# Ledger of designs, part 16: miniprotein binders against F-box protein At3g56470

Target 1, 367 residues: F-box protein At3g56470, of Arabidopsis thaliana (Mouse-ear cress) (q9lxz3)
Amino acid sequence: MVTRRRSKKKKKTKRKKQSSKEKEKYQTFINLPCDLLQLVISRLPLKDNIRASAVCKTWHEACVSLRVIHTSPWLIYFSKTDDSYELYDPSMQKNCNLHFPELSGFRVCYSKDGWLLMYNPNSYQLLFFNPFTRDCVPMPTLWMAYDQRMAFSCAPTSTSCLLFTVTSVTWNYITIKTYFANAKEWKTSVFKNRLQRNFNTFEQIVFSNGVFYCLTNTGCLALFDPSLNYWNVLPGRPPKRPGSNGCFMTEHQGEIFLIYMYRHMNPTVLKLDLTSFEWAERKTLGGLTIYASALSSESRAEQQKQSGIWNCLCLSVFHGFKRTCIYYKVDEESEVCFKWKKQNPYENIWIMPPLNLIDLPLFDHRI
Below, E stands for the ipSAE of ESMFold2; O stands for the ipSAE of OpenDDE; V2 stands for 0.75 times the mean of E and O plus 0.25 times the DockQ between their complexes.

## First folded at step 10 (miniprotein)

Design G45 (from G40 with A59V E60T K65E V66L; at its last look DockQ between E and O 0.89; V2 from the best seeds 0.00; counts 0 for: pae E 2.1 > 1.5)
Fold by OpenDDE base, look of step 10:
Structure G45 (fold): chain B 367 residues (1-367), chain A 97 residues (1-97)
Amino acid sequence: as target 1 above (367 residues)
Amino acid sequence: SKVKITIRVEVTGDPEELEEFWKKIWELVEELAEKLGVEVEIYVTLENGKLEIRVEVKVTGDPEELRELAERIKELVEKIAKEMGLEVEIEVKVEEK
């Protein structure tokens, strides 16, 4: 009988010593300098980043901060036939099918900060929609043309959220409508038309540093400052080569990028000089990955050299029955000429997933 | 001397009436500016049922001729406002630069 009690005590003492050494190892990692902590967390896959965020408050803050930097945009596809939506995570190559009956008859207009701007062309209803939370923020109705572009400044959860659109361009004047999240109605601002005679449409809109930049199909760039109620046409013209079949414009940390697509040649990347308002051709994206869609484009600084995805243009592609994306490396050594086909602008858009995606009902396997 | 004339029109009303009003004023002011060989810049703001029209006249000319132009624009605005049953407040500011 005496021998069994000694064995149980030794096993308990070994388990307590292992648990204390594991706790001491965890405590030594908790006390890492912030720079080393960031370096360790930056190397973690998203799954492990989420697990690491549960360790302590400091790790949570660091993990969340680094998730923002490393979170790939998702691609949302809009069905033409039903109220079905398909979310695609390019990082995991996973699809999620969603149904949003509340968006019946709506089309996408813009995407920013994890929110979609949705428009119903029959009722003229506009709403913000978060496909991850299913939150809806309605706004006053506005008639929009099919080719009319609209943008917003930030998530509608912010009181600083501003919607912007150009509603009309005549020979003499341009009409801008803006909506602040707490306004009862649209603000209308009318300015003298200074656009060139061959103006057709605004193709791209981005918000950067309090200002909306609007690119025309002719390559004219215009600026609207809502704080000053100021509109101007910028002097700079992008070097557009003949045969461009589309473009994408995006903002990253105050820098504006413009990508011209071609059917039979590699994309041309341009960066705006904010001092001269001239466009300079870039051979590389400076370590950025641009997730391009016709209405809005997302950008990420790829700090994870381990993904092999850096200096890339990410584009939605449809291979008959499979929706996916392709990464085009914007590099001097890029020998790969891909044939890009212009898609319907309303078929897909990039959207930022929330940082707490695991806590969202989207993963509730109860369907 | 560069004289800047600023005509500010304030009017309240229904958004549709206010849109018709500023369009008529825009056309009339442009037509008048063209007839007189004067450069004008028109700014329109509609917010909370309030319309603001600002006309900036950029002429190097006689201050008296510019005052006459300002009064003529004012009279046109008042006329159209009356025809539409709108009450308008008009401020005319003449600044010598």
Scores: ipSAE 0.638, ipTM 0.866, lowest interface PAE 0.4, mean pLDDT 82
Fold by ESMFold2, look of step 10:
Structure G45 (fold): chain B 367 residues (1-367), chain A 97 residues (1-97)
Amino acid sequence: as target 1 above (367 residues)
Amino acid sequence: SKVKITIRVEVTGDPEELEEFWKKIWELVEELAEKLGVEVEIYVTLENGKLEIRVEVKVTGDPEELRELAERIKELVEKIAKEMGLEVEIEVKVEEK
């Protein structure tokens, strides 16, 4: 979705020996009835829609109002050995290598709403970063352990943005820290530990319906409701044990999905029943595509098969010496030919690009 | 008869000192709960230099005898606070089920 927009969008013609019939023809095309104009514009691919929007104000308004941009998440790769960052759009198979010197020494924590939450373990700095605009929003410092997860509820440009982490799990209690926009400092809340004895880490966090859902490395699900300052471990366990090759968790329109990856078996897809808080195994993704990464995942519903990527798991993999993305179809019950391995959680993450991608500095080739 | 004791402790101060304080109180309450064989729920919040600890204890007995126990717990909490140079506000409530 890279197109040119010129500062010169007005229709310009040199006055030549133009007949009145030619001027009248161009005027009638520009003044088409709304329903006919709508039909023509609705059939244009995105590039032609953008070009047509430069014809006149009436066409511009119609093109913008009918513009539908189907975006898929992008995969960001983080290098441990240099400052380079690679953004990969699997729908266009397009890479962009970038340097973000402002992120030197930072590791990723979470991705949501087009924003990354980044943490520097040497300085204890936290910041939100938008890789498409390079906007930064610093947050108060906090010490975090290496395997500690942190998530947020929505974009930091919202006054309702809330940061959440579990800082300590002891035999007796757990400690939760939250930060709400415009607060002076972190809020600490401590609750009695109700987890089983073999648990001490959370590996997956999603925010849905005003609540943080936290999954342990042993498959226990806990809930934190920030409006009630309430924490509890939910009853029941998934019907299968956690996968030996990792897991992924994502939210889609209020529903929570969990994918267990196994070394020698097909992955297991689970959906949380929000009335009983029990996990139900699914034999299909039901038209949902899950873009899976260890710290957070993205999801998208496709309405038709022709859109390319639909109804599958999109997995980042190392294939030989090249990094790539592979698509796994769960509903076909195919043999798993590729051996999946649990990966470094800080190596990559999915992020949703903005809808107006072509106007961003990253894709403007004139600058 | 069953009795619910609610103890609310409020303290202001330096976050690092407040963290040390609530950990000491948590250990005290857990030790007392185990020794007395009672059910305890503990909630702690620390925000903007203000610490709040809420302890809920359920016991069987005479409400007046248990009020004396609650006052004893209050005295122990005040002693720890004084040793740490902290000023505390404590509210104790005894309710019958």
Scores: ipSAE 0.477, ipTM 0.827, lowest interface PAE 2.1, mean pLDDT 76
ESMFold2 (binder alone), look of step 10: mean pLDDT 74; pTM 0.678

Design G46 (at its last look DockQ between E and O 0.82; V2 from the best seeds 0.00; counts 0 for: pae E 1.8 > 1.5)
Fold by ESMFold2, look of step 10:
Structure G46 (fold): chain B 367 residues (1-367), chain A 96 residues (1-96)
Amino acid sequence: as target 1 above (367 residues)
Amino acid sequence: SKVKITIRVEVTGDPEELEEFWKKIWELVEELAEKLGVEVEIYVTLENGKLEIRVEVRAPDEETLRELAERIKELVEKIAKEMGLEVEIEVKVEEK
C-alpha cells in the first residue's frame, strides 16, 4: 500500500523539487527525505529490500523497519484429511502449501512467538512446532479433556518458557497444570472453584507480564500467577451484549484487548485496565490490527500511512478452494456489512513469521 | 476479627495414590467445615512425586479453629494410614 499520511502533499512537492535538481547531483538521490525513502522501499520485493539495506546505515534502518512493518502474521490452515498445511501471508496475498508428516494426528492448541503448540489427543503427545524452520520440541505427555485450553508464555527455545493448562474436573475445584522448559514432569495445582454455576469452559487465554489471564465462556476473568502459584477469579465481567457468537482476546505490549463478535451488529471492543482489572469499552482498537483466530490471536500496531491496514480485525474467509482473509474496520462509523460465522477452532491459527525469511528452509525447498 | 490457622500436609508417593489421597482429604475437610459452619480454603500442589495440601481456616475465635485443625489432622492421619502413606503435618496459627 502507498503511504497516505498527511505528508503526501509535502512528498509530492519534494519530489517535484528534487526531480528538477537530480540532473545536477547524484548525492540528492541517496539523501532522500524519510517520506520519499519509505515510499521507494515499500515497493521493493523482499529480495530487493535486503539488497537495498546494504546501501548505507540510513537505508539499512529504513529497510529493516519497513520489513518489520510489512511482516504480518500468517494464517495456517490445517487439512482435515492429510498432512498438508496452507500458509497465507496477507501482506503479500500469497499462499504456500507445505507437508508436515510429523504433525499427523495433531491439533493446534496455541500460537506465540512464531511457534505452534500441538497436541495429539490419541497418543497424548505434546510438542512445539515451528512451521518456518520445522524445528520440533517434544514435551512430556499429557492427558487433556476435550475443550481444555492450553497456552504458553514464550518461545520454547527460552529456558523461561512455561506451558499452562486449566480445567475443572468437578464443580468443586479448578485444576491447573504447568510445565517449565527443562523440567522433568508436570506440576499440578488445585484451587477452589469460584466460577459461576454456568461455567463449562475457558474460551480465551493470554499471557501478559508474567500472568495467565483466562476468560470463561460466561465472561468471568481469572488470573494465574505462576511465580506465586496463585489463582483467583477477578470481579466484574466485560460488557457483553446478547447474541454474541464468539470472541477474540490478545495481548499487545502488556495491554489486553477483548473483542466480542455478533452476527447482526458491530463487534464490541474492550480493554482491560491492569490496575483495577475492570474492562473499559472502546470505540476503536486504538490503532491496532488484530489478526483473529479462535485459540490465540496476533496483533500489530500499524500506521495508516504505510500499509493502509489500521484499526482492523483480520478474519479468515474461505471462498471455494481459496483460503484468504478480510479486514474489517473497527470504528464508530462502521456499519455491519459482514456476517461473521464462528469457525472450528482447530482449522486455522495466526502465527508470526521470522523477520528474515530468505535464510529459512521454507525458501530453500521448492513447494 | 478472624484468626487464621494453616495446616500443611506433605506426602511423597506414587502420583495415582497421591491423587486419590488429596481428593479424599478435600472432600472430608469440606464436609467437616460445612458441619461446623466454618469457611475453609484448600490448595493442592503435586510436583516430582511430592504432594502438598494446604488448608486455611478462618473463624471468629481461636478455640474453634484449634478444634477444627485437630480434627483435620486426625482425618489426614487416618486416611494416610489406610493408604499406607507417610505424612508430615505442620500447623501454624496466625492472627489478622
Scores: ipSAE 0.547, ipTM 0.865, lowest interface PAE 1.8, mean pLDDT 77
Fold by OpenDDE base, look of step 10:
Structure G46 (fold): chain B 367 residues (1-367), chain A 96 residues (1-96)
Amino acid sequence: as target 1 above (367 residues)
Amino acid sequence: SKVKITIRVEVTGDPEELEEFWKKIWELVEELAEKLGVEVEIYVTLENGKLEIRVEVRAPDEETLRELAERIKELVEKIAKEMGLEVEIEVKVEEK
């Protein structure tokens, strides 16, 4: 009888010593210098980053900070036939089907900071929608033309959120409407029209450093500063080759990029010089990945060369019955002739997922 | 010296009436500027039921600018009266 009690005590003491050594090893990893912690976390896949964020406050902050940098935009597809939405994560190559009856009759206008601007052309209702939380922020009604573009500055949860659109362009004047978060009404600003006579529409709008940049279908760039209530047409004209069938404009860290698409030629990448307001052609995206859609485009600095996704243009494509995206590498070695087909601008848009995707009702298998 | 006149018009009313008002004023001011051979720049702001119209005029001589300012004022007052709107008009002359 005495020999069995000694063996159980030795096994308990070995398990306690192993658990204490595992705790000491975990404590030595918790005390990593911030730079080494960032380096370790930067190598974690999103799933493991989320797990690592539960370790301690310092790891949580580092994991969240690095998630913001490494989180790929998602692609939302809008059904033509029903109020169904398909979310696609390009990183996991996963689709999620959603139904938003609250958005019945609405079309997308813009996407930024995890929010969609939605418009109902029958009721003239505008709302911000977060497809991850189902939060809706209504605003005053506004009639919009089918080809009218609208943009916003940041998430509507910020008091600094500003909506911008050009509502009218005549030979004489341009009418701009702006809406500040929690305003009762739209502000109307009217300026002398300085656009070229062949103005048709604004195709692309981006917000950068407090200013809205508006690109026309003719390649004219205009600037609206809401703080100064100032409108100007910039001198620069992008070198547009004949036969362009679309463009995408995006902002990244105060820099503005413009991509012209062609049917039988590689995309042309342009960067705006903010001093001269001239466009310079770029052979590469400078390590950026641009998630391009017709209404808005997202950009990411890919720190992980290991993903193989850097200097890429990510585009929505439809292969038979499967909606996916493709990565087109934009570098000096890219010999791949991409056959671009212009899509309906309202069919899909890139959206930033929230950092806390696991806590979202989207993953509740009960719906 | 390039004299600059700034005419500021403030009007309160319904958004639709204010939109009609500033459009009429825009057209009339442009027509008047063309007849006088002067350059005008018009700025319109509508916010919270308040319309601000700012007209910046550049002419070679002060007399032409003063005449244009008075004519614009008279036009604004006339159209405001026809529409039943109350207007405040400020005329500023800046010598440069």
Scores: ipSAE 0.655, ipTM 0.874, lowest interface PAE 0.4, mean pLDDT 81
ESMFold2 (binder alone), look of step 10: mean pLDDT 79; pTM 0.749

Design G47 (from G40 with K23R N48D; at its last look DockQ between E and O 0.69; V2 from the best seeds 0.00; counts 0 for: pae E 2.0 > 1.5)
Fold by ESMFold2, look of step 10:
Structure G47 (fold): chain B 367 residues (1-367), chain A 97 residues (1-97)
Amino acid sequence: as target 1 above (367 residues)
Amino acid sequence: SKVKITIRVEVTGDPEELEEFWRKIWELVEELAEKLGVEVEIYVTLEDGKLEIRVEVKAEGDPEKVRELAERIKELVEKIAKEMGLEVEIEVKVEEK
């Protein structure tokens, strides 16, 4: 997240790049040498990059090339007050402001593979939404209990996409509802509740190796295998109580990681032993970069990039009284904070943009 | 002297009636199992207007209590289904070692 004002950024670059500020003089800009064109384009926000890509074929190729080369997970910020959304690429320090009135009254429930799962608690409507393409896939209505949590296994464009929800509102049993594409209605499965009863809710859900792992607010881990219609509470001991600044869970190549945040924001990384179901602390990420949000988890095994964001935890957290993004290097116990000074969103989530941004309906492609 | 009985109940109907039905069955089966001191596991699946309730009944070293509970569960399911105007299919499988 960038907390600097737009006018301050423009003031800093305007004085040093006066020859490039004449963007409205299209005759001169079209014939710029390639090195100058790349420099100009690298300074544009995503929205202006997309507009610039519509100028001519040469600009198009340069704009798309820069987007593809530097693509990493973005943050999406959800406004409290209107239907506005902000996409931010912290690796390039570029942002784009979007307006989705079709999502009025909806709240985000989960994010994976560039898709948001959105729910309207007043109409009980549920849909998948891709903020990059504006594609929308409506789902059957669902009444949600207060503790009901949702996830999905992959992009809804796949015939393998499984929508999953779990609740323990009646403390006698666990209710799981699933939905596959082309089903007539939700499939409901009910199991005996073996969790401790008081105030247990599910906080984190991760799909890995064909199953859903469900973490409770007390640190208990449960598993749902949709192919077997099987639910159970796993035997491993819960880790010590999660920190007040957040708890995140993610998957990478079949490995499950848990990140606990403490008051002083010294996160602890734990790795699940898939044979004992015990958690073991990790003092290194081994080159892995984890992008974690309360409603999503992304991970990459990344080589060092030009952006300098690699081998760290990229966390969407509350820092002080503001929602922000921090980068924390576990090996060095060091952090870099990005503070957002504009309106405080109700949520910010990591989301993976599509590889080809040029065909997005978000922007005017004709200038 | 160990007996395992599996009771499989299938019902077709509208979702609200089916939810009321399985909740009643679940509560009553647990109450009966507690009174008889018999272990029971209940699994419920609702898909495409089709409800399946599977009750696995076992008692360590007491096969007569297991058989008694299974018969009472079958009678209870038939009674409640009749009261709610639902048509049920019940299959009972008995395994003894």
Scores: ipSAE 0.472, ipTM 0.831, lowest interface PAE 2.0, mean pLDDT 74
Fold by OpenDDE base, look of step 10:
Structure G47 (fold): chain B 367 residues (1-367), chain A 97 residues (1-97)
Amino acid sequence: as target 1 above (367 residues)
Amino acid sequence: SKVKITIRVEVTGDPEELEEFWRKIWELVEELAEKLGVEVEIYVTLEDGKLEIRVEVKAEGDPEKVRELAERIKELVEKIAKEMGLEVEIEVKVEEK
């Protein structure tokens, strides 16, 4: 009888010593200097980052902060035939099929901050849509031409959310419409047309530092300041001509980038000088990856050189039945697949996923 | 002396009527400015059923032509407003530089 009690005590003491050493190791990891904690968390895959966020408040804050930095834009594809949508994560090369019958007859107009601007060309309805939460924010109706571009400043959950579009351009004047999230109606502002002859359309719109930047198909850049109700045409012209195979404008931390390409040519990357309003060619993106789509383009600072995605232009491509992305390295002047074709601008758009994507019902295994 | 005249027109009404109104005023003001050889800049703002039209008349050298254009613009605005059944408030500011 005495020998069985000694064995149980030794097993309990070994389990307590192992659990105390595991707790001491966990406590030593919890007490990592903030810089080392960030370095460790930065190396965690998203799944492990989420697990790490449950460890303590400090780890949660660091994990969430680093998730923002490591979150890749997703590509949403709009079906032409049904109310089906496909979300594609280029980082994981995974797709998710979604159905949004509430968006029947709607097309995408713009994407920012995890929200889509959607437009129904038959009813002239506009709404914000979050494909992750299924939240809808309606707004006053507006007729839009097929080639008309619209942009918004930030998520519609902010009271500072502003919609912007140019509704008309004549030889004489331009008509700008703006909508604030709490307004009853569209504000109309009309200015003298100072655009050069041969203006056709605004091809790209970006909001940066309180201002909408509007690029024409001819490469003329204009700005609208909604706070000042001010419109101006900027002096700087990129060497862009109509008929580019792609043209993409994006903002990152107050910096504006323009990417354009012609058939059988490498993309040209330009950065706007905000002092001179001139475009300078860039042979590097400074560690950015630009996720390019025809209506809006997303940018991400790549902190992990280990992903092999650094200084890249990411373009959506469809190969047979498989969606994929082409990554063009700007610094290496890597060959763009000459088979890349300009897609319909309304077929796909980049969208930033929310940080809590795993908590969203989109991953509910009930399909 | 550079004379700058600013004409501000405020109008309340239905959005469609106000849009017709500012378009007519724009075209007619430009036609008058061209006939007189005076440079004008027009700004239009429509918000919450209120239309603001601001006309900036700039002339180098002939202050009389600038004043004549300002009075003709005022008369034109009043005329078109009356024809459309709109109530207008018109402010004319003259700045000599």
Scores: ipSAE 0.502, ipTM 0.816, lowest interface PAE 0.5, mean pLDDT 81
ESMFold2 (binder alone), look of step 10: mean pLDDT 78; pTM 0.728

## First folded at step 11 (miniprotein)

Design G50 (from G40 with E16R E19M; at its last look DockQ between E and O 0.01; V2 from the best seeds 0.00; counts 0 for: pae O 14.8 > 1.5, pTM O .783 < .8, placed apart)
Fold by OpenDDE base, look of step 11:
Structure G50 (fold): chain B 367 residues (1-367), chain A 97 residues (1-97)
Amino acid sequence: as target 1 above (367 residues)
Amino acid sequence: SKVKITIRVEVTGDPRELMEFWKKIWELVEELAEKLGVEVEIYVTLENGKLEIRVEVKAEGDPEKVRELAERIKELVEKIAKEMGLEVEIEVKVEEK
C-alpha cells in the first residue's frame, strides 16, 4: 500500500514544477518594460492581442489601449446575388460569411464608428446597422437618388448623431436634409446654389470638427455647418488631374485628405489647408494608412514603421475568387505603378470593428 | 456652343518609355486644362506595347478656337514623341454640341 502514495506525490511535484516553470516563463514576459510590452502587443494580430489581454491586468490594459490604435478596419462586401455579406479582416487575412436577412433589399450608404447606414430603394427605409451586434436603429423614410450620398457624424448610440444629405440641387437652390437621433422628422434647409453650372453630384462626404465637407464630381468642395445652419462653397479646387476614375476623401484628426485614383497613373494625394481652403499635393500620407472605399474611407495612424503598412492606401481588390485588399505605398520612393479599376460603390465598404470582438456572438461558431 | 475635342494618340514602344511618355502627356494636358479652364477627361490604355491616349476636352466657345487648341495639343504631343524617339499617331476630332 505505501508505494502508490509516492508515485502520486512525484506526479504532483512534477506538475507543480512544470506549472511553476510555466509561471516563471510567464512572469518574465509580464515584467517587460511598458515600452517593450507596447512594442510586442502592437505587433500582435487582433486575435493574439485579445489572447494577450487575458494574461494579466497590465497586459489587458496595454492590449486594450493598443487595440484602439492598431485595429485595422474590416472590409464588408455586399453580394449582388444573395443576402450574403463577407467580412474581411486585413490583419488576419480572414474572411467571415454572414447572413443578414433583416437587410434584404438594402444597400449601404455610409460607414462610421462601427455602424453602417443602410437604405432600401424600394421602401425608402433608412436604418443604422451594426454588423457585429446586429443592432438596428431605424429612422424616418427618405427618398434617395441612386447617386445621392449621405453621411453621419458619429455612432447612432450618441445623441449627437447627425445625418446629412443633399436631396436636390437646382439652378438656384440647394436643399439639405438633416436628421438628429430621436428626431421625428427630417429638417429641411434651403440655400442659394453657389455651385458651378456643371455640377452633377456629390461624390464624397466627410464629417470633421462639427462640419460636413462635400466634394462634387467636378472637384468643388462645399461645407455645411449644422450648428450655424450654414452652407458655403469653398474657394479652393483640388488640382483635378484629368482622367481620374475615382476619388476618396477621408478625415484624420481634423485633417482632410483627398485621393484621386487613375487607371494607369499613381494616385494623387491632396491635403486640405483649413486656413486657406486650398488643396496641397502630398507625396506621402504622413504615416497614415487610409482604408479607402467609394462611400466612406477610414484612416489609421501607424506608430510602427516596421509593419510595412506605413504610408499606405488600402483598397479592396478582387483576386481571382477571393476578395482581399491591397496596400499601395504612397511615399516619395514608391516606383510601383498601381492600376486602379473603378468598382461599384455599393459593393464594399470599410467598417471599424468594435474593441470587444471576442464577446460578440459572430465568432463563436465556425472559426 | 459646347465643343468636344477628342484627341487620340497611339504610341508604340517599350513599356517603360510608354509610361514616361504618358507622364509627359499627362502633365501637358493638365497644364493646358488649367490654362484654358477646360474640363478634360483622359482615357489611357496600355496593352501589348501600344499606348492609346484619348483626351476629351469639353470647352464652351468658338469651334475655331477650340480647333486651334487641338492642333496645338497635337503639335506638343508630336514634339514630346519626337524628343523621346517614339512613333506617334494622332487623330483629332472636333464635335459641336
Scores: ipSAE 0.000, ipTM 0.178, lowest interface PAE 14.8, mean pLDDT 77
Fold by ESMFold2, look of step 11:
Structure G50 (fold): chain B 367 residues (1-367), chain A 97 residues (1-97)
Amino acid sequence: as target 1 above (367 residues)
Amino acid sequence: SKVKITIRVEVTGDPRELMEFWKKIWELVEELAEKLGVEVEIYVTLENGKLEIRVEVKAEGDPEKVRELAERIKELVEKIAKEMGLEVEIEVKVEEK
């Protein structure tokens, strides 16, 4: 797999000798004052932003700068029968079908910073995979129990990347395995079990402000601080309403959010109080959009209403073979919550696309 | 006078023996701490064939029980290590507030 960064795009003159007046109009347009150029670019949809970035260096720099804030997460759909994958951008209603033979036999574990963590339960292989560049970073093998969760702290290209999983929960202790980049092998750490029930499993993991937050199937929240090698169960317990059919947990700018889904009532949105470590219910998302999937979720704060997705809980849906997503507005009565059905956690996941998409193999910026 | 004692045990060896070793130490330290009415925190790490067991003994009002537990833990570690043919390094740090 080859990652290609192209050099500066040259201006193409399509009307070389056709008209001097046409050339003068084109040059006037590209010489707009910086403030006017940025206003024009800010109103372009992503597709046209990419096309505009090929005009000249000044436009390229402006388009790329404004593009970062407008990029939304994409859904990856995984096939049950082959190695085909579908990437879907809900903000542009764009999809791309891909084939990754290097991932044969793998299932997804986690997504963060534009990377997937992939696990093969037959060979015990772990690897990071970037679906936009096709870069692979293999990790040391590890046996994982069925439904065991694994997460990571940041992109594997960072020297601070750390993998984290809870391997066992006994009456007396909890065993954690971590892998820090460039280590020789997995590190095992054992801590006193402080969970209220001895049959807990962890179903949600997020990394925020240097620590891993881990939610159990019974609603207990635990914290692992890798810099201190510290583990503890936090005192707050979210109110779990009867009939919940799923939950999602995510981070945004150091804040932790938990969403409980129901069949017959609106979702419950909770925010962790980082001082007391208790959960507080929120009536709104406060301009935050949460892109929810079973293994990991993404979030984005609204800056401008350019994507058409604002202040929403965005959920993946399969209707037969149609791959879509739905938007659930927290400030209003739900439009579609009774149609939501819990899915297989390995069928899809949200991922953030990288900056400079136009230079990646997935993007063809030809007209 | 409040006393905090930290006992750090390091052992290098076969991973299977190291797993057996820390489990024995964990169980016996907790049993001894319960008998003496002293709270302990036990931390275990295994990395690159090296096992570290760290026992923090925290008792605010009974320094005699804390010192007794720390000495008994040291003796217990040395005894079990010898029984298993393991070479241990033990560091004990005492803090009085």
Scores: ipSAE 0.357, ipTM 0.784, lowest interface PAE 2.9, mean pLDDT 76
ESMFold2 (binder alone), look of step 11: mean pLDDT 78; pTM 0.725

